Miniprotein binders against q53ft3. Designs and how they scored, part 37

Target 1, 195 residues: q53ft3
Amino acid sequence: MFGCLVAGRLVQTAAQQVAEDKFVFDLPDYESINHVVVFMLGTIPFPEGMGGSVYFSYPDSNGMPVWQLLGFVTNGKPSAIFKISGLKSGEGSQHPFGAMNIVRTPSVAQIGISVELLDSMAQQTPVGNAAVSSVDSFTQFTQKMLDNFYNFASSFAVSQAQMTPSPSEMFIPANVVLKWYENFQRRLAQNPLFW
Below, E stands for the ipSAE of ESMFold2; O stands for the ipSAE of OpenDDE; V2 stands for 0.75 times the mean of E and O plus 0.25 times the DockQ between their complexes.

## First folded at step 6 (miniprotein)

Design m18 (at its last look DockQ between E and O 0.42; V2 from the best seeds 0.00; counts 0 for: pae O 3.9 > 1.5)
Fold by OpenDDE base, look of step 6:
Structure m18 (fold): chain B 195 residues (1-195), chain A 83 residues (1-83)
Amino acid sequence: as target 1 above (195 residues)
Amino acid sequence: SVEELAERIREFLEKVQEYYERAKKLLEQGDVERALLLLKWAYILARKALRLAQELGLTELIEEAQELIQQIEELMEKIRESQ
């Protein structure tokens, strides 16, 4: 359902579900990360009236996780880029992950997605320095992200004639991925800030 | 307004029912993975609807949400038992 990408790293498409409505990606070596992209895979949309609040967690000086609201993803805005480099020494805020015993390695930061009502999301205030302000930079980075994901996914593409029967495994047709890619490109071209 | 929120809750519950029924159809087709995904969304939405209904004291909607949650949980459990 969700993907997470750091530049120069492999895309993550398997979020850990830590609650009924909460998903987490691990970010090793988070000190070297400047930006993170969170995006919907396009397989299943949010239910109508719902979206995702995106949080970042890093260890404080005591090794305790500090969570901050970065922003949002929605069906209308299925991807977002966040600058996290400036957050690593910031103060914590109220967050939906605090009551959860999330098993975490101290050297690993986390991206958390909380599925919430859009109305509730509208009442939340992201940290100010997490937003990527440059449209051009955003577009370029997003394009690279999309290309990376598409290239990765397509590298596993096989024809049906080449497939080995695996009844326990599900497959996604390549045309679905391509259609998703094309649709995303179109939306990005129409409005780079389509959120 | 309370009335507007009540209508929103009803819309959520309708969507829950839709996802639940679609999940059943997928199960009949042997697509357990997609069925589970839909049930997951149905569950999340139903839980949100329940909380909103409880906050507003809307007894009928609370009962409906609770029933749907139970149905979803039962179906998910059946799927787990079959695996």
Scores: ipSAE 0.027, ipTM 0.467, lowest interface PAE 3.9, mean pLDDT 80
Fold by ESMFold2, look of step 6:
Structure m18 (fold): chain B 195 residues (1-195), chain A 83 residues (1-83)
Amino acid sequence: as target 1 above (195 residues)
Amino acid sequence: SVEELAERIREFLEKVQEYYERAKKLLEQGDVERALLLLKWAYILARKALRLAQELGLTELIEEAQELIQQIEELMEKIRESQ
């Protein structure tokens, strides 16, 4: 039903279902994570009147989980980017994952998704530094993906003097990649939803 | 008001029935994956509708939700037996 993505890591698509309406992803080495993307898989949306509340959990100094509401995913916003870098020493919030019996190690954080009625979600308040506006989060995630692509492609750049003949292979001049990168950044800055 | 909440619960149960019927059609077409997803959504919504009906003491809606939940569970069990 849901996916979870952290930059530089493999996407997770197999949430642990811990209740009929609650799903969890494990985040090892959570201290190195700045942003997380939560999104819906598949083509079947929530039923009308329902959505998902997204929580972040990390072990406190005693190893006990601290849960914080990050925000929401809904039919109108089926993917969202959340900033978690400022939450690793924050305070807990009201949450529906109470006395849940989940085996955890102290170094592993979790993303929890609780499927809720929209009316219930309207009364919930995310932590102030976790929710990123969808436009800003989209732009930041896209910029990181652009940087990743450019850096990766550039690591294969060679000059004409360094090339060996390889007639079976196609070549792309390095400046084409740079031009594409700059054009995409410009369009994204002008209209983050330009596609 | 209680009447507004009762109407909301009826809307939820109507959606549950819609998802259940769509899941049955998808099973006839061999699309087990989408059918199970619809049944999972229907189950979640039906359980939340049941809880609301119970909190308000709306006996007729409680019975309707329970019957839908039973139908969904039976269909999911049937799918599991075929796997």
Scores: ipSAE 0.514, ipTM 0.807, lowest interface PAE 1.7, mean pLDDT 77
ESMFold2 (binder alone), look of step 6: mean pLDDT 90; pTM 0.896

Design m19 (at its last look DockQ between E and O 0.01; V2 from the best seeds 0.00; counts 0 for: pae O 12.5 > 1.5, placed apart)
Fold by ESMFold2, look of step 6:
Structure m19 (fold): chain B 195 residues (1-195), chain A 83 residues (1-83)
Amino acid sequence: as target 1 above (195 residues)
Amino acid sequence: SVEELAERIREILEKVQEYYERAKKLLEQGDVERALLLLYWAYILARKALRLAQELGLTELIEEAQELIQQIEELMEKIRESQ
């Protein structure tokens, strides 16, 4: 019912069910991982009034797991990107994965998903800067796309003295492209989903 | 308030019953996989409602949740026996 994706790795869709309402994914070599995507699979929604609390666990200096609340997935937000690069040291959060408090392999972390009532989730506080919303990821991707386009287009810029006549072609002034670029960036900052 | 929480628990238990009845209809249609999924969700909901009712000492709601859990477990076992 859940998926877990790390860039450059095969998507995991077979979570280990460790309790009736708790699921985990192993993250080997977690120190090389900066972001993880957690999402709901296909046609399996949560019941109304329920959602999933998403945790990250890494082994401490004694190999004991330290669990941190990253955020949530719900029917209204069925996919989320979480930044874990800054969470590989720190204090644990209150968590429901007591059965997973065992010594683990030093290079293996876990993503845990606990199915919870939404009322219970509303009182939980994620670790700061952990959640990267799907909007934030789209914004970052879009900004990279804009930078790529602008750099490509600007590589063809010529001054009026360098211009080659081409009467069968249509041209646009470079300042039009710049105005579009700046306007798009402004709109994206105001409303990342404006399109 | 406790009264508001009790009403919330009743709403959850109504959803449990709804999922249970939908699962029975899916079984009649031969859709065992979707029925088991609904029974799983109904079971989780009922267990959450039971814990809330126990925390508040709401005896009637505890008994209602326990009966629904038993019905769900019996149906899941019946499906297992037919497999």
Scores: ipSAE 0.281, ipTM 0.691, lowest interface PAE 3.7, mean pLDDT 76
Fold by OpenDDE base, look of step 6:
Structure m19 (fold): chain B 195 residues (1-195), chain A 83 residues (1-83)
Amino acid sequence: as target 1 above (195 residues)
Amino acid sequence: SVEELAERIREILEKVQEYYERAKKLLEQGDVERALLLLYWAYILARKALRLAQELGLTELIEEAQELIQQIEELMEKIRESQ
């Protein structure tokens, strides 16, 4: 149902379901993370009239989890980018995860998604510095990424005629694809809206 | 931990499978260009998953990643042959 993306890391598509209405992603080495993308996978939509409140949790100086509301995802806004780098010293807020004993390891933060009524979500106030951007759809986000890939990779395309032996087909070296990926991840970490 | 890394590898392989299936649907719709782009993305992720699995000695995940890579390559070849 949900995915989580950190630049330079593998995408997470398997959230831990800690309750019927609550999902959690683990973020190892969270101190090095500036931005996180939370998105709907597009397989299972929210029930009608419901969306997801997205929370971030990190250990405080006492090792206790501090939860903060980052923002929201909905069927109409199925993806969002959050800046978490500035939250590491923030104050905690009320959160739906407090009663849950979620096993945590040192240096691991968590992204929590709570499925809630849209009306209730409207009454909540995210932390001011967390919301960077939202994308209208995950499809649009993915498409922009793929377009960026295509534009980069295609510039290095060579024909088989150039490759001895033979035909007029165009090829893109695999190394170019990998270089694009690395560059894309780096740029995404610097500016999530670079495209 | 190794277990945590293994789970991350599984997650990425699930995403690879998702992109693969989505690419197939796009092909059925005649959108070859977008299908190829998804397959390239799937390929990159699958290769990374394979490398990570190899580094950790996770036999089952290595096999799964290799299978997905093969499926992606075969589909890319079919697309090439159809053009």
Scores: ipSAE 0.000, ipTM 0.194, lowest interface PAE 12.5, mean pLDDT 77
ESMFold2 (binder alone), look of step 6: mean pLDDT 90; pTM 0.900

Design m2 (at its last look DockQ between E and O 0.42; V2 from the best seeds 0.00; counts 0 for: pae O 5.5 > 1.5)
Fold by OpenDDE base, look of step 6:
Structure m2 (fold): chain B 195 residues (1-195), chain A 83 residues (1-83)
Amino acid sequence: as target 1 above (195 residues)
Amino acid sequence: SVEELAERIREILEKVQEYYERAKKLLEQGDVERALLLLKWAYILARKALELAQELGLTELIEEAQELIQQIEELMEKIRESQ
């Protein structure tokens, strides 16, 4: 459902589900990370009227987790880039992960995604320095990423009739998505502005 | 307003029902994987609807949400048992 990408690292496509509506990625050696990309895999869209609130967690000086709202991903905005380097000394905000006993190691930060109603998300205020780009630049990135995904994946699409005896729906092999993300990661690592 | 929120909850529950029914059809077709995905989303939506309904004290919507959650859980359990 979700992916997490740090430049120069392997893409993460298997989030830990910590609740029915909450997913977590671990980020080892988080102190060396400046930016993180959170994105939808494109296999499963959000239900209508829902999106994802994206949080970052890091240990404070006392080793206690500090959670901050970075921003959002939605069907209309299926990817986002967040700057996390400047957040490591910031104050925590209200977050949906506080009551969860998530196993943590001191050197590992976390990206948390909470599936929420869009209306509720609209009432939340992300930390000001988490957004990397202007609205226009972000929109362009999102659109290009989405287009790239669909163009790649659709080339491998087969009809359900070809797979099973019944409906006219189209299917894409799951491994195609993985290949796309691997290629995307490689290109992003080479040139963050490849789009 | 409470009325507007109630209507939103109803819309969510309608979507839950839709996903549940679609999942059942997928199961009949032998597509367990996709069925489980739809049921997962249906569950999330139903839980959200329940939470909202509880916050507003909307008894009928609470009951409807609870019923749908139960139906989803039962179906997911049946799927797990069949594997």
Scores: ipSAE 0.017, ipTM 0.384, lowest interface PAE 5.5, mean pLDDT 78
Fold by ESMFold2, look of step 6:
Structure m2 (fold): chain B 195 residues (1-195), chain A 83 residues (1-83)
Amino acid sequence: as target 1 above (195 residues)
Amino acid sequence: SVEELAERIREILEKVQEYYERAKKLLEQGDVERALLLLKWAYILARKALELAQELGLTELIEEAQELIQQIEELMEKIRESQ
């Protein structure tokens, strides 16, 4: 149903379902994360009158989870970018995860998505300065992620004359990475939500 | 008002029934994956309707929601047993 993307990391598409209506993504090394993207993955939208409330959780100094409402994803706004860099010292908010038995790894933050009726979501107040979301922001963030990937992969490029034999490893010609980058960039410009 | 909220619950339950029927049609077409997704949505929606009906003490709507939940659970179980 949902995807979660962080700059410099692989997209996560396999949320841990902790209840029928609640989904969680783990964010290891959360101290280095400034923004996360949450988006709807499937071809079947929310039912009419429903949406998703998006929460961020990190362990406090005692290892106890601190949950904060970031914002929402809905059929009208199926993806959102959230700033979390300023939240890692914040006060928790009212949330639907506190009474649930959620398996929690110490020093790992989490993104929680609670499927809710829109009327219930309207009564919720996100923490200030968390939501950055728009199609424009999603496109800009995604473009920076794409550039980061290409620059990173390109920094490892070597010619065949520079290669040392490594028969247990697989290699990809740099041309393949460039072709992927150009295709992805073109498709992103045409439809920011194509993937 | 309570009557306005009751009407919203009735609309939700109508949507649950719609998703249930659509899921049955998808099963007839062999699209088990999409059918299970619709049943999952129907289940979540029915549970939310039940919660609202319970908060308002609307006995008829509570019973209706519970019956729909049972129907959805039974169909999902039949699908798991045949897979």
Scores: ipSAE 0.225, ipTM 0.651, lowest interface PAE 4.4, mean pLDDT 76
ESMFold2 (binder alone), look of step 6: mean pLDDT 90; pTM 0.893

Design m20 (at its last look DockQ between E and O 0.36; V2 from the best seeds 0.00; counts 0 for: pae E 4.8 > 1.5)
Fold by OpenDDE base, look of step 6:
Structure m20 (fold): chain B 195 residues (1-195), chain A 83 residues (1-83)
Amino acid sequence: as target 1 above (195 residues)
Amino acid sequence: SVEELAERIREILEYVQEYYERAKKLLEQGDVERALLLLKWAYILARKALRLAQELGLTELIEEAQELIQQIEELMEKIRESQ
């Protein structure tokens, strides 16, 4: 349902479900991370009136996790870029993950997604320095990411005539990927911020 | 308002029902993987709806959410038994 991307690293598409409505990605070597992208995979949308609150967790001076609200993802804004470099020494805030015994390695930070009502999300205040303010930068980054993914996926494209039978393997038609790409491009062009 | 939240809970439960039914159809088609994805999401939403309904004391919605959760769990168990 969710993906997480750090520049120069492999995309993560398998979030750990830590609660009925909470998902977590691990970020090793978080000290070297400036930005993180959180996005919906597009497989299953949020129901109307729901979205995801995105949190970042890092260890404090005592090694205890500190969670901060970065922002949100929604059907209307299925991806977001967050700057986390400036948060690593920040103060903790109220968060939905505090009551959970989340097993983590001290050197690993985490991105948490909490599925919530949009009305409840509207009452929350993200940390001010987490939002990437440059529309152009966001658009450029997103475009590059999309192009990279599309190019990667398309490089494996084969015609049916070229396919080797593999009954145990599932295939996605290239036109599905293309349609997704085109739809995303359209949305990006209409509203670069999506939110 | 409580009424607005109740309506939102109802909408969530409608999606739960939809995902459950879609999952059943996928199972009939032999697409277990996609069915499980929908059921997992349906379960998450149903549990969320249940919690919200409980917090608001909405008895009818609590019952509906509980029923859907049970249906989802039963179906997931059937899938596990068939594998």
Scores: ipSAE 0.046, ipTM 0.497, lowest interface PAE 3.7, mean pLDDT 80
Fold by ESMFold2, look of step 6:
Structure m20 (fold): chain B 195 residues (1-195), chain A 83 residues (1-83)
Amino acid sequence: as target 1 above (195 residues)
Amino acid sequence: SVEELAERIREILEYVQEYYERAKKLLEQGDVERALLLLKWAYILARKALRLAQELGLTELIEEAQELIQQIEELMEKIRESQ
């Protein structure tokens, strides 16, 4: 139903369902996380008139969860990027998860998604600094992914003087990777959503 | 008014029925994963309708929601057993 992505970590697609309409992702080592992406999986949208309220929870000094409303995912905005670095000391907000969650290890936070009627969501106010423009964050994420791939592939580069024959293996010239990187970067600058 | 809220609940239950029927069509097409997702959505919506009906004491709508929930649960169980 939902996915949760943090840069440098595997995407999470198996939310823990804690109630009929409430889903949770664990975020270990949450203090190192600045942004989180929450998105809908699959081709089936929310039912008519419904959407998802997205919350961030971190443990306070007593190990008790402090929940903050980040914003929403809806059929009209099925993915969103939230800045959470400033929220780890922020004010808690009204939330539906209190009695249903147990106290967690202090180093683990959670992303909570509550499936709500759109009318109910309109009455909710997110914390003021959580929402991030999806276009800018999408471009930043994509650039980091490009850099990561190029650096990884380049770490295996050898000159022809260093190469030993390996007939059973396939090889890609390093220039192919560089050309791909340059072309992709140009395409991204022209249209961030081309890929 | 209570009648406006009751009409809203009926509308929700109509969407539940639609999603249930769509899930059955997806199953006959062999798309089990999409059918299960649609049934999970239908279940959430039906449970929301049930809670609203219970809060207002609308007995007929409570029974309608419960019947739809049972149908959804039975179909999801049948799918799990077929896996």
Scores: ipSAE 0.172, ipTM 0.593, lowest interface PAE 4.8, mean pLDDT 76
ESMFold2 (binder alone), look of step 6: mean pLDDT 90; pTM 0.894

Design m3 (at its last look DockQ between E and O 0.26; V2 from the best seeds 0.00; counts 0 for: pae E 3.4 > 1.5)
Fold by OpenDDE base, look of step 6:
Structure m3 (fold): chain B 195 residues (1-195), chain A 83 residues (1-83)
Amino acid sequence: as target 1 above (195 residues)
Amino acid sequence: SVEELAERIRRILEKVQEYYERAKKLLEQGDVERALLLLKWAYILARKALRLAQELGLTELIEEAQELIQQIEELMEKIRESQ
């Protein structure tokens, strides 16, 4: 139900479930990453009154993971862009993911999503430098990333006549991808920023 | 308030029920992958609701959440056995 996108990298749509209500994306070579986009795939929405708190982990001076709250995604704001470059070094606290035994390699950072009540989310304070402040900047960057993904996916599109039988594989119709893209753009345009 | 939180838990459980029923329909249609996806999400939400209800001591909601969890687990097991 979640996606994670880094510029110049393939989109991630398979989050690792590390707890009942927690999902994690791995970010290899995180030192080269400036921004990350977290978004809803649109397949399954949050229940009413719930959303996702988005966290970033980076190693401290001892190599131990430090988790910081970046921000939120909700049904009303199904995507968010975060600047993580300034978070790669510094002090932080172990938040909801800190108590979890999450297997990670030292060179891999992580994006964590915790499914939370909206009321609880409202009581949390994201790190100040993580949120992209400009609506226009957010929209432009996200649009470029979405276009990149759509173009990539569409490049593999084949007609039914061109398909090679592969009973062991699942296929997604191109129109599903298109509908997702259009719906995502519409939602982004309606409410690009939640906070 | 406790009442507001209880209502939110109820809404979560309603969604759990909805996803469970949709999953059953998908199974009838032979769409196992989509069914499993919905069941997984239903399970996550049901467990969340259970925990919240337990924290608040809401007996009726605890029971409802437990029942839904059991139903989901049973259905997922049936799917696994059929594969």
Scores: ipSAE 0.023, ipTM 0.514, lowest interface PAE 3.3, mean pLDDT 81
Fold by ESMFold2, look of step 6:
Structure m3 (fold): chain B 195 residues (1-195), chain A 83 residues (1-83)
Amino acid sequence: as target 1 above (195 residues)
Amino acid sequence: SVEELAERIRRILEKVQEYYERAKKLLEQGDVERALLLLKWAYILARKALRLAQELGLTELIEEAQELIQQIEELMEKIRESQ
């Protein structure tokens, strides 16, 4: 039903279902995570009148879980980017996971998704800095991916004089990568959702 | 009002029935994976409708929700046995 993505990690698509309407993803090494993406999987959207409330949980100084509402995913917004870097020392909030018997390691954070009726979700208030604008968050995420790719590709650059003949290996001139980088940046600035 | 809430529950149960019927059609087409997903959604909806009906003491709607839940569970079990 749901996926969870952290930059630099494999996408998680196998949520732990802790109740018929509640799903959890583990986030090991959560201190290094600044953003998470939560999105709907599968070919069938939420039924009309339902959506998902998205929570972040981390262990407090005593190893006890602290849950905070990040925001929502719905048929109208089936993916969302949440900033969690500022939440790792915050206060807990009202949440539906308190009665769940979840197997946990004390140092692992979690993303929880509770499938709710939309009217119930309208009564909930997310923590103030968790949700980012999807356009601005998309642009920031995309720029980081772009920089990462360019830096990675550039780290393997060699001059023509340094090339070893390799009949089974194909090469791309470095200026092609640079041109792609420049073009992508221009298009991203004009329309963050062009790709 | 209570009648407005009852009508809301009836609409939810109509969606449950729709999803159940669509799942049966997907099974006829051999698409077991999508059928199970649709039944899972129907199950969640039906249980939420049951809780709302129980909170309001609407016995007719409680019985309707319970019947749909049983039908969904039986179909999901048949699918798992046929795999």
Scores: ipSAE 0.296, ipTM 0.685, lowest interface PAE 3.4, mean pLDDT 76
ESMFold2 (binder alone), look of step 6: mean pLDDT 90; pTM 0.900

Design m4 (at its last look DockQ between E and O 0.02; V2 from the best seeds 0.00; counts 0 for: pae O 8.2 > 1.5, placed apart)
Fold by ESMFold2, look of step 6:
Structure m4 (fold): chain B 195 residues (1-195), chain A 83 residues (1-83)
Amino acid sequence: as target 1 above (195 residues)
Amino acid sequence: SVEELAERIRYILEKVQEYYERAKKLLEQGDVERALLLLKWAYILARKALRLAQELGLTELIEEAQELIQQIEELMEKIRESQ
């Protein structure tokens, strides 16, 4: 149902479902994470009148989870970038995860998604400036992700003379990746929020 | 105000029924993956409607939500057993 992306890491698409309406992604080495992207996965959106409240949890000095509301994902905003670098201290917020008798997560941070009615979400207040509101910051994050993907894919490029035949495999010409990169960058420059 | 909340619960239950019927049609077409996803959404909606109805003591809506939940669970179980 949901995906979670951290810059420099592989996309997580297999959330742990801890209740019928609650999903969790583990974030190891959370102290090195400054931003997370949460997005809807799959072809069927939220039912009308519903959306997702997104929470961040880190262990406190006693190893107990501290949950904070970051913001929301909805059919109108199916992906969101959240800044978490300033949230790794202080008190938590009201949240639905502590009452679920969930297995404790004492040493790993987590992203929690609670599927909620939109009217319930409208009454919730996210902590601080967790949502990325600056176009410059959003564009910079997106550009870094774009460059990271291009550099990764390019590191596997070979010329046809260097290829070993592998008839059971599918291949993508390197220029397809380059064209995708250029197109994405053009669209980002025209509308940083197009995706 | 309680009447407004009750109408919201009825709206949710209508969506549950809609998703359930859509899922049945997708199963007839052999699209098991999309059907399961619709049933999962329907289940989440129905559970939320049940909790709201319970908080307000709306016994008829509680019973309606419980019936839909049971239907959804039975269909999901049948799909799991046939795979």
Scores: ipSAE 0.286, ipTM 0.685, lowest interface PAE 3.5, mean pLDDT 76
Fold by OpenDDE base, look of step 6:
Structure m4 (fold): chain B 195 residues (1-195), chain A 83 residues (1-83)
Amino acid sequence: as target 1 above (195 residues)
Amino acid sequence: SVEELAERIRYILEKVQEYYERAKKLLEQGDVERALLLLKWAYILARKALRLAQELGLTELIEEAQELIQQIEELMEKIRESQ
């Protein structure tokens, strides 16, 4: 249902389900992480009227986990970027994970997603420094993601001569992906918020 | 239907195996970057296949998916250790 992405690391698509409504990703070497992307995989949407509250957990000076609300993901906003670098010395907040005995390695931070009613989420206040607010930062991130996607897609490219006949499989020409990339770059340059 | 979903899972696992083998070939050629990209995709697909197989209780497909995941993870770890 959920994915977690840290720049320069492999995407995580297998959250640990710690409860019926709670999912956790582990983030090793969290001290080097500035931003985290949490997103829906598009396979299973939230139930109607529900979304996900996204929390970050890091060990405090005593090694105890401190949880902070980063923000939200919903069917209408299936992805979000959070800055976590400034949270490492912050104060803890109320969180839904405190009562759970989650096995944790001391050097590993966690992203927690709690599936909650949208109405309840509206009453919660994320930490102020977690929001990625600058258009420039957003543009840079988007550019990196586009490059990553293009590189990823291109890794599967084969010439027609190299193709094995597979009548049941559909193929997309690489030039279509390139064209899409170029068009997206153009639109992004014109308006970073064109979508 | 369960049969249709099982066939889809098998198809995914075939692709996982294909990408894994292609990644190994790329590693032999020294193209670590592209190998890692293929392994990343293979991993994602294998996890998807595993999940779907678990939801359907398809024991053989679960085992196959788990084995492929393990192979991918081991190879990725080897790559990381070599860098």
Scores: ipSAE 0.015, ipTM 0.264, lowest interface PAE 8.2, mean pLDDT 81
ESMFold2 (binder alone), look of step 6: mean pLDDT 90; pTM 0.897

